# Ledger of designs, part 4: VH-VL binders against DNA polymerase theta (polq-1)

Target 1, 171 residues: DNA polymerase theta (polq-1), of Caenorhabditis elegans (a0flq6r38to208)
Amino acid sequence: EARQFEDQHLIFSAPTSAGKSIVAELLSWKVASTGRKVLFVLPYISVAREKLHQIQRCWRRDDISVCGFIGPQASNPNEWLGAVCTIEKAASLTNRALSEDWFEEIGMIVVDEMHMVFDSSRGAHIEHMLSKVLLWNQSALEKVRIIGMSATIPELYRIGKWLDGAKVFEA

## First folded at step 1 (VH-VL)

Design f11 (framework fv_ficlatuzumab)
Fold by ESMFold2-Fast, scan of step 1:
Structure f11 (fold): chain C 171 residues (1-171), chain A 123 residues (1-123), chain B 107 residues (1-107)
Amino acid sequence: as target 1 above (171 residues)
Amino acid sequence: QVQLVQPGAEVKKPGTSVKLSCKASGYTFTSYYMHWVRQAPGQGLEWIGEINPNSGGTNYNQKFQGRATLTVDKSTSTAYMELSSLRSEDTAVYYCARDFSTYEYWGSAFDIWGQGTLLTVSS
Amino acid sequence: DIVMTQSPDSLAMSLGERVTLNCKASQSVSSYVSWYQQKPGQSPKLLIYWASTRESGVPDRFSGSGSATDFTLTISSVQAEDVADYHCQQSYSTPFTFGQGTKLEIK
């Protein structure tokens, strides 16, 4: 049962994701500490920039490198374990990981505002990116874990089913 | 080899409850969502709800919320739907159906269906 | 709830003819539409999912197309064994909803 819990995709739902972000942060730190890459996906540049600074401060003591993939900026994909990305940049980065054969180094993807998957313009990027993760996980020896943070909406359990039976926690 | 087996028929009086079964075989029961769908005589299909056989988590069509209860017994690979406060309008064939459980894209499709149980509610 | 409307309600075709069945959603369902075949006295059988992907074992004369609100199931050369009710379903949002069905008969 414990092994099943550790390998499951998770979705946290609350009026605000702030109360549940600490769980995602602890789980992501654990993954990065084992030498695997963690991506944080956020919808807005300002929020992503704030998250970048927060994670850099928290992970500094363990000498874990955290880079931003925000706006038009570029980072070196071989020198980081944590990446804080906007939606479109995260989609680009995961496509690059597949093309350059380092997708297996990714251990976790944390998606803030997961309910944005229903947005027709930006949701397609989230859907496409996560669909590639799910396809990868079907045959991969080491799987990528998806953690979503979302507003409370009626379709949360459908997102959970799409994410390979993810556990949904509503606060 | 892969199949869902349901009893043929049930006759109940209005105001009573019924518990319909669906026995799965030929696949890993806990890996696929199970759906329940009904069809009144000469009418279209109506979705009742779904259950994750691994976690026991359920989602219901609001029309049946409070009246329908979906459960599973993992040890026998059997899914159940209990429907309470039966009315004559509940007369229908009740199907269980397996979700194809494709994780590549968001969306559901029902790839394996039981034979259906004909429920007749009459006084 | 999303309403699925099929047309026509019934259709009679001659063997070998091309038949098209329509399904319209009351709001966009992207490409999350499935088609089922139901022969008299039998359970529904999955034919098409994600609007255009044919289920394994389904003859290639069956094809699906469409997106957003308008979907079509096509049988390129209808055979006697195709006599059935055909149902479309959206799986874009819960509750999942089906059209009323189209009855296909051979003349």
Scores: ipSAE 0.000, ipTM 0.486, lowest interface PAE 16.6, mean pLDDT 82

Design f12 (framework fv_ficlatuzumab)
Fold by ESMFold2-Fast, scan of step 1:
Structure f12 (fold): chain C 171 residues (1-171), chain A 120 residues (1-120), chain B 107 residues (1-107)
Amino acid sequence: as target 1 above (171 residues)
Amino acid sequence: QVQLVQPGAEVKKPGTSVKLSCKASGYTFTSYWMHWVRQAPGQGLEWIGEINPSGGSTNYNQKFQGRATLTVDKSTSTAYMELSSLRSEDTAVYYCARGPEYFSDYFDYWGQGTLLTVSS
Amino acid sequence: DIVMTQSPDSLAMSLGERVTLNCKASQSVSSYVSWYQQKPGQSPKLLIYWASTRESGVPDRFSGSGSATDFTLTISSVQAEDVADYHCQQYYSYPWTFGQGTKLEIK
């Protein structure tokens, strides 16, 4: 019943990454447990690979399928609830969800290093992807929730404002 | 196509309040932030505050905090700025201006401005 | 608050000359700077945003450059219609602030 779990985007900011990821992981697990898809977006292959193994280990006990969209792949399983992606792969996957009419199945997108939205080339992919989410949410019965994790930077208010007044937590 | 229409002028006495309007047309009103900026005669531009018509969220320049109140009426696509406890130094042209949706706080369309004169 | 200082306060140029207008921020504003043209009796009009991106419909003789604290608006060949006040704005940190303006006149 709390609006915080149902309709608000969140941004977590801390000098270290440890505390930020724990909250996002708990919230994402709750979404996946309801049968909705969760995307994890990370900037680098090595970081995404580590995150993939972490989430697979944590969600294994609940038989929740988690796959990686990190590099070139000849085939991907079609049945998954968790996807760990690099930025460009996440943008591609969300575009596919719109064109193939399964965007409604996405419950949450978790963006690590969200301050990279200010990077010129890779930031454009994040911006375009999240803009499509915000547009979808304007008319959707079940909204897609955005969770951001960011370095502590002066521009955090811009990201919060852009994400419909997302709650910003600074540690 | 995009238009922001404001009344031409208002005259008020010191100590009173004024509520200025800005009627938007030619775009989806709730997709863009609306800003208020003033310009005293012969002076530069001064930002007052901003409002998101979609959710009603506001941010103010601290100089105007407690004196300025921004509101919107979505049914008429109209933004309002109320300024209380008017002083002679509040004499200025007051503009409404549209901010682009992608976390950009520059202003791509401006109203023609309302000249507010505060004098006895 | 971030203070934006423009220079010169005013200048008069001959038609066809290159015009350079400067804007200095009291602290780094990265590339979060826009430029506006305001003709006498009119509202400001957006020329440049993100320091160097030209707004649609703005003639290509207008260009912006700079980063951090020092920004420049250049008009490569000034025309009679360019008579106006020019304002820079930072949108890096609240509150958004403008420079005092530079008045451009034609001799």
Scores: ipSAE 0.006, ipTM 0.504, lowest interface PAE 13.6, mean pLDDT 84

Design f13 (framework fv_ficlatuzumab)
Fold by ESMFold2-Fast, scan of step 1:
Structure f13 (fold): chain C 171 residues (1-171), chain A 124 residues (1-124), chain B 107 residues (1-107)
Amino acid sequence: as target 1 above (171 residues)
Amino acid sequence: QVQLVQPGAEVKKPGTSVKLSCKASGYTFTGYYMHWVRQAPGQGLEWIGEINPSGGSTNYNQKFQGRATLTVDKSTSTAYMELSSLRSEDTAVYYCARSDYYLGEFWDYGMDVWGQGTLLTVSS
Amino acid sequence: DIVMTQSPDSLAMSLGERVTLNCKASQSVSSYVSWYQQKPGQSPKLLIYGASTRATGVPDRFSGSGSATDFTLTISSVQAEDVADYHCQQYYSTPLTFGQGTKLEIK
């Protein structure tokens, strides 16, 4: 009841992405400012690069390091608090966090175009990644929060139920 | 022995509020969603909303949004539905029912265990 | 809201007959449909979920089929204890909605 809003997974849905992106940006900035890692997951390289530059500009004043995991590149996972990833890179990074024992440093995962879980062959990577997060949260003292941004689709309720009863906001 | 126990009846005047209880036993209370469903005399079933006792997250039928409030008390394994601004049209049997789910899966199971229902009568 | 429409409203069958109950959704609900049996004075009992999966303890004479908008509950050989109202329900999107029910009686 008391912290229910702050602890819940959230899904934002609107015909346009502008409004829902602002809320996700504010919530992710708050998490990063506490020293926990935030992952942004986007479906296309071009969109991910644009998002990377946007977040880097927004978080510059707070000295928060933001790295891209977009193409074939190696990264030092301990030198960033924000990671902007394509779907496959996010899944890989999450698996690495589990194997190298730094998964607890992740505070939030923001998934753009969440509806691609159903519409894309790449949706399996999102499903597997988020399923691992949900399993981790069952016993972890420090939970990972999932924020989804999606087109308005009939399956939103189903996605919300899958994400442990996420709150769904439709514009 | 898995069961959901509800009071048999409640009588309220129009304009008042009621808080109905549903006591769960025989299973892990936080492992299942709890639904509230009503049935007016001679009518079909109408979904009011659901709550996840683990986190307290809720989903409501918009028809009841603002009037219905779903809560749980994990220490007593009891779910509650409060309905405000009662009208004669709210006269119905109110059921609680649980549904299973598995984290990481897209599939919810149906409502497999139901309370016996509370008959709410709203009249002057 | 997704409207669930059941047919027929009521029917009377002879013991041992095969009975088919229909449920139509106003838009696609994939396979997210459950069927419930409700005897007079009792709470509903889950029979089928996911359109075709039989709930634990439900006799094998009950079966469900269908997808998208058209769903069917079949009782292969109706028995006296099957006298009840039968409700279909979609859980594809909120609000969860039920059909109006089909009343099954024995002649």
Scores: ipSAE 0.006, ipTM 0.580, lowest interface PAE 11.2, mean pLDDT 84

Design f14 (framework fv_ficlatuzumab)
Fold by ESMFold2-Fast, scan of step 1:
Structure f14 (fold): chain C 171 residues (1-171), chain A 121 residues (1-121), chain B 107 residues (1-107)
Amino acid sequence: as target 1 above (171 residues)
Amino acid sequence: QVQLVQPGAEVKKPGTSVKLSCKASGYTFTSYYMHWVRQAPGQGLEWIGEINPSGGSTNYNQKFQGRATLTVDKSTSTAYMELSSLRSEDTAVYYCARELGYDSWQYFDYWGQGTLLTVSS
Amino acid sequence: DIVMTQSPDSLAMSLGERVTLNCKASQSVSSYVSWYQQKPGQSPKLLIYWASTRESGVPDRFSGSGSATDFTLTISSVQAEDVADYHCQQYYSYPFTFGQGTKLEIK
């Protein structure tokens, strides 16, 4: 029973932002500890920088390297298991993973503010990135798990259906 | 051409407060964390805290918690450190320093020239 | 707090000699150590980050090594412009902490 959730995409919707991120961070740590890459996708540079500091501090004790893909310069993907990205940088990084043939190393993508998929200017990047993951998962032996954190919105069930019937948890 | 410009000196009496400035130029101010570090005459460096200029979130060294307050003014690309309840041991050069947070690493790539704060009667 | 201890406090070397500066952390900091050079009257300048990665523009004679608790900054052939205080820093956990510094002199 526990194993039934290992390959299932999840969406967390909660009134507190802290509650939404804790479960995703624990699941991400488990994936990184197995040697697979985890991407954290956040909407703004300030939020991404704060998440980068938080995850780096938490994962340092296990010698798990975490890089930032934010701001004016993209980090080289060498020597990391965790990547904290802004939306556009995450889309770019996943494109690079496909073209450079290391997409199979990615075990999980955590998308904060998942409801921004409905934003016309930035939502296209989220949609495109996650569509590549869904396409990859159709034939991959090692699947990429999508974890979404979202505000409680009327259209949340549509995102769940789009993500292959993702499990939706509402606090 | 990244520059962090700080005033040269400040003199304050014990028990008062001081607000030190750090004017940034040559980069997108809100894209990099700003740190404050002090150095007492003839001593080592001591980290005071950090601020995210975009959102204003801060982290402090517990030694300065409650006495130091970090703020920014995005319209002037200026970072500030206010230190209250000044004591003679607060006499030091105070530096602002920019953090480059790429490649899993947080390090200070550019430093201001420092402000010498003298706390005396 | 993680305590960073540098040794020696000061040393004087002849031009061209190999210099080794040590930095010890009170607990493991993995590779999250930076080294800074501070010349008299100047602000610190980044030399090394991630224990061994040289910052762009820093001369090849500077190198860093070490992991966990023991770190070393090496200058393969000391030059006159290397007269400075050298500081190590851990950024593994908050609060970030620095060593007391090592003063390098030449004669």
Scores: ipSAE 0.007, ipTM 0.547, lowest interface PAE 9.4, mean pLDDT 84

Design i03 (framework fv_imvotamab_arm2)
Fold by ESMFold2-Fast, scan of step 1:
Structure i03 (fold): chain C 171 residues (1-171), chain A 121 residues (1-121), chain B 112 residues (1-112)
Amino acid sequence: as target 1 above (171 residues)
Amino acid sequence: EVQLVQSGAEVKKPGESLKISCKGSGYSFTNYWIGWVRQMPGKGLEWMGIIYPGDSDTRYSPSFQGQVTISADKSITTAYLQWSSLKASDTAMYYCARELYDFTGYAFDIWGQGTLVTVSS
Amino acid sequence: DIVMTQTPLSSPVTLGQPASISCRSSQSLVHSDGNTYLSWLQQRPGQPPRLLIYKISNRFSGVPDRFSGSGAGTDFTLKISRVEAEDVGVYYCMQGTHWPYTFGGGTKVEIK
């Protein structure tokens, strides 16, 4: 059923990134169209910059604002519905959302290269950020949906269990 | 150094085809929009269109839709502006320019030196 | 398309005196993200355009502080506090808020 997974966290995995991003982009556009915030989390400045331009390009036609949190000169516009972030910037932004009481405005967080949660240095930021989301969701009226995109690895089932039994799609 | 280098001046006759180029260097070519601007002799600037080289997403100004083709070849970091059949009214200076989203906000900071196109019999 | 109207068409100015250029848009340039994407370009004779100011009032790298921008919504101003000989040229406003991007008609700054 098309709406079967609308409240469930999802993980998409494939040997390559080709195609798995399309579903996440469609789902995120739907969330932004309802007036809720979407965060895109990517591992490197170059990849995040490419994603920022791509999403700004796609969402410009609908006048949906998208900003980048990807470096020292990242733009910080007055308002946004889409945020394209590097891992560390996303963690910082979600911490600000909690402290400034606007976490409820977030509808979805899309994490690219989700398998990096096993990286010892940067994985801690992903784990910490998503743990806060899971804790928030325990009592929230409107939950934050987590969409992960990952390489196909043996430990992927552990990430799925950790994300409240997220549905895993393997190509 | 970040720069855009355009091809040299062209002298053509009406009805001929033409393709001029704009080569980017010193930056990630696929991550920035490139626009084409026309300036007729003694006149102001007008947007022709823009292209995102990473996926060739192209947008034309209504006045130029169907009159020119904008394209890019990311393997040689080059954007193109092309006419299938030139007219005398195409005589103008043509500029390419780079747009920045995350640093300058929809502004064009790096401009090519221009390509003068003269179309006469 | 957004129409950008610049005044004056020509501004002869005495060296060391201020110059002011106005730009008016046919509709609001406030983007949905809250920013206003209005920029100013300078074109010296025989040269390509050069970015002076972006997002109304932010000077681009290397631009002297005698150049300043101001405005909101539909009305914008570029000011040169003390015109120098090198400032002769044509100045254009440009909007990047709405597609297609559009330029003002230009204002020629010349020394009298």
Scores: ipSAE 0.006, ipTM 0.512, lowest interface PAE 13.1, mean pLDDT 84

Design i04 (framework fv_imvotamab_arm2)
Fold by ESMFold2-Fast, scan of step 1:
Structure i04 (fold): chain C 171 residues (1-171), chain A 120 residues (1-120), chain B 112 residues (1-112)
Amino acid sequence: as target 1 above (171 residues)
Amino acid sequence: EVQLVQSGAEVKKPGESLKISCKGSGYSFTSYWIGWVRQMPGKGLEWMGIIYPGDSDTRYSPSFQGQVTISADKSITTAYLQWSSLKASDTAMYYCARDIYYGEWAFDIWGQGTLVTVSS
Amino acid sequence: DIVMTQTPLSSPVTLGQPASISCRSSQSLVYSDGNTYLSWLQQRPGQPPRLLIYKISNRFSGVPDRFSGSGAGTDFTLKISRVEAEDVGVYYCMQATQFPLTFGGGTKVEIK
């Protein structure tokens, strides 16, 4: 049952993007429906734009506001429960959440193409962002859950170990 | 007032083409899915397909895929159901209906129906 | 395709008496988001269908409280606590959990 994993970090692995589990989408919707913020982190503007439209369509039934933090000219309203971000924008947003004291409102961060953590420059942003989440979780009453979507790569187990023994599901 | 108004009854011969319409008013047309439902004389309801006018995302029942075309023109808030070549078995009442919420596919507002009669 | 089976085929009732309609699906109607997309429609003679209930038990605006829906998984029920003359018609359940959307065969409610 999905409920048995409510407090665990999860990683979903598939050889192609089309084969990735929709469980992450269900879990993120449940978090947003409780009034907590969900961040979606994607590597490229075009992919993030597509994801933004998809999530807006899926969550419209529940009147859940979803905003994009994608391009330099992106206009973002101050109220949202879903945020679709490129990697660098997500790192910036989480830094602002910590400095402006609203990090506690975040319930989940979904990282697409999690294997990008091994990219030298962009991977550092993912690593720093998730490290802050893990540090926050050590003392938080309600944890921020990390959900990773990744290609099937040999290094996937290292990411799982790093994320406090995240459960890995391979399709 | 939120309503869907359908085009009038049609009497056609087998092999003829036909396009019927469903005009929405009183709501944000591009924010709701519109479904098409067939009811053959004396029979129950059959779902044919559905369209989201905001981006023309269209999904068909396998039984109707290739038999009909569903489209929408958001500039005039109108959805369409079209046949390239009618058959006698297409004789039925055709309803369009609006989804109550995006993706719920529980149809809250219904058109009055378009009766299509196909006979030689 | 998910097959929806309704019973009874027809339900002749006396005014003021209760009526109950059953709907069974060939597969669970619980969607991946935890919701069950089961709705009930009423079609009065010569009229288009009218939404009564959505997501098992949510009564649509303007629908009298004598109509109620219940059920879970594959077994669902529509109840009319006290049938009135205006309730004559055919009632359909519909699932929207899986494409294609499918309807039950209908239950005709008549006054005897």
Scores: ipSAE 0.000, ipTM 0.467, lowest interface PAE 17.7, mean pLDDT 84

Design i05 (framework fv_imvotamab_arm2)
Fold by ESMFold2-Fast, scan of step 1:
Structure i05 (fold): chain C 171 residues (1-171), chain A 122 residues (1-122), chain B 112 residues (1-112)
Amino acid sequence: as target 1 above (171 residues)
Amino acid sequence: EVQLVQSGAEVKKPGESLKISCKGSGYSFTSYWIGWVRQMPGKGLEWMGIIYPGDSDTRYSPSFQGQVTISADKSITTAYLQWSSLKASDTAMYYCARGEYDILFGSPFDYWGQGTLVTVSS
Amino acid sequence: DIVMTQTPLSSPVTLGQPASISCRSSQSLVHSDGNTYLSWLQQRPGQPPRLLIYKISNRFSGVPDRFSGSGAGTDFTLKISRVEAEDVGVYYCMQATQYPWTFGGGTKVEIK
């Protein structure tokens, strides 16, 4: 594979969500298959439920556990490698990982609708969560990779710069 | 040390509004659910609802939907239970409790507040 | 709604003797995720409830090993192997498998 992109944060932008989702799914499966945790961050409960079912179907064949941090109860066994979260629950889960010393187990965070970082109330949660990831990566032996999926907006270049010069792909 | 500290006892008349509080400390407030449980005098426990302070996601028991409002202010690590118009039948001890309902992490209603006694009489 | 039935309503026990409390649910408490969200709570006179056992048999931190939980499906038991004076109180089972979450009616443990 083209290793020049293996360690970089990535942002995918396309008119349709299907193409962006497939690439992120493949990259996240690769991380989970090595035994590291992957978080999927989505803006709405309905979209997060759909993503949970999709990832569970795709990763079941490899016996990779995926749970939802959407409502009061998760949907999978006690151990997990994939977590599908709404924005606020993802922020809380990453804060918990820091306080309970398992943040190093996280290999990747996939943020759907990354352009929502500009939303005033909910965007602050995304910004604070990703800022903690960037700070962690400065001294970490194994870094957390950020994958963003976004609508095509003029500000994508600024998000890419903020994420340590993330590669931006527009279809 | 995990603590939930509730507001003091209240004596009210029917028709009055009331808001009681539950302040969390010693843990990440936005990472755990807060539930409210009612105990009428001499009776057992009744689940009223829960809230996740990180995003204010709230679930109510059907018996309490529309009767009370549950909210949280994460900037001061406090959850609330509120009535717009109290009834004599609201006379009870009200408890808040911390919960983790995720499969991976922990136990539901693991730490409890000391309770707030609400007396509604004419 | 899932109805939780506890027996007995009251249990006078002699100090040092065992006590057993039963909880029966109107429906299976096995969640679709494979877990059984059955908990046991203790309420001492004038005190708030305290978690003793969660997910049938897991003892919460600080809870003495005199307390044990067992069961499956619809039938669950809380046992106190050697009742002490401090064990006086009302014990409740609770299910969080299905909304609305429901409690048993309670069992009062008293020293005779």
Scores: ipSAE 0.005, ipTM 0.525, lowest interface PAE 13.7, mean pLDDT 84

Design i07 (framework fv_imvotamab_arm2)
Fold by ESMFold2-Fast, scan of step 1:
Structure i07 (fold): chain C 171 residues (1-171), chain A 121 residues (1-121), chain B 112 residues (1-112)
Amino acid sequence: as target 1 above (171 residues)
Amino acid sequence: EVQLVQSGAEVKKPGESLKISCKGSGYSFTSYWIGWVRQMPGKGLEWMGIIYPGDSDTRYSPSFQGQVTISADKSITTAYLQWSSLKASDTAMYYCARHLEYFDSSYFDYWGQGTLVTVSS
Amino acid sequence: DIVMTQTPLSSPVTLGQPASISCRSSQSLVYSDGNTYLSWLQQRPGQPPRLLIYKISNRFSGVPDRFSGSGAGTDFTLKISRVEAEDVGVYYCMQGTHWPYTFGGGTKVEIK
C-alpha cells in the first residue's frame, strides 16, 4: 500500500493525531534508508524537540543520523539524513539547499499542521518552500515528496490540488 | 563570496540614539545567525547577542539584555544593533559575525570589518 | 556564565619556534549531542577577528596546517608549530556550547 504512493504527495488528516504521524514516519524512514534526506517541519520549538528525540530513537538502530534545526546550538552529526526543523528554519534550509546545489539530495519533506499554510505570517514560509519543491519536481528525475499532516478542514481538497493532485487520507 | 559589511564610524554624545548596520552578501542571509560582539578599547571580545533573520529569533547576553536591540531586515539582507540612549561606557568597536548551523557545523565563520562607536561630550 | 581562562597572557616567540596557548572552561563544553563547540580565533592588529579552528580541532577553510587544536571537556590547546611574522596578534578561545557565548581573555602572540 505504501509502495503505491512512492511518487505521490500525500496528506493525512484525522479528528485526532493518533496514528496519522506514524505512517509519515515509516515512509520517511524508508526514504532515509535509501540515502536521501528527509525534512520534518513543525510549528513550535517544543513539538520539534519532541519529534527530534522520537525520530533519533526510532532511526538509531539503522545508524541513520538525525539533526535539529531549531536553534543556534543544534545537533551536528558528521552527516545527516533526517532534519527536524521549525517552519521558518525549514524554509531557510531549503533555500540554502538550492543555493548550495544539494536540493536533489532531499527525498521527502514532512509538514506537520499543513493547514497552517493558510496562516497569514507563517503560512507564507510553508507556501514558498513547497512552491519551490513543486517547481523543482517539474524537471527532476527523482521528485521530492511532500507529506502533510493536517486537521480535517474543508480546504484539504484545495491543498491536494495545489500539491499536484496529492492523495488525501481522511479518518 | 561571503561578505559582511558594516556601517561607518560614529561619534555621539551621551543620551543620543544610534543604529548601526551589518549587510550580508554572497550567501542565503535568512539561513544563518548574525551575532554582535563588543570590543572596548584595548580589551577583549564579548558577546552581545544573536539573531536568526529567517524567523527573527533573537537572544541577548544577560549583560546586554535591555541595553540594546538587535533586529534584521531580510529584504535588504541587513542586521542592526541599536541603542535608545548611549552612555560613555558604550565606546567600543562593534563587530558582526555570521554563525553557520549546517550538517556537522556550528561556528562563527565570517566577520564584518567593525564599526567604531565613540561616545563623549 | 561559563568562564573561559587563557594562559599565558602573552607569548613572545622567536620566528620559527612553536607557540602553545591553553584554554580552560569553568564547566564542560560537551553539548547534549556529544559535540564540543570550542573555537579559536585570531585577531591581527587593527583587523577583525578571524576563525581559525572550530569544534576543538577542525581547521577553517584557508587556515594553514601549522595551526592545530586539541582538548576535551574543559581543557583545550591551540598550537602553532612554527610561528611566522603574520601570526602576530591576539588569540581567543570561544565556547559556543551554552548561551551566553563567552570568550577567553586573549593571548598576545608577538615576535621577540
Scores: ipSAE 0.006, ipTM 0.501, lowest interface PAE 13.3, mean pLDDT 83

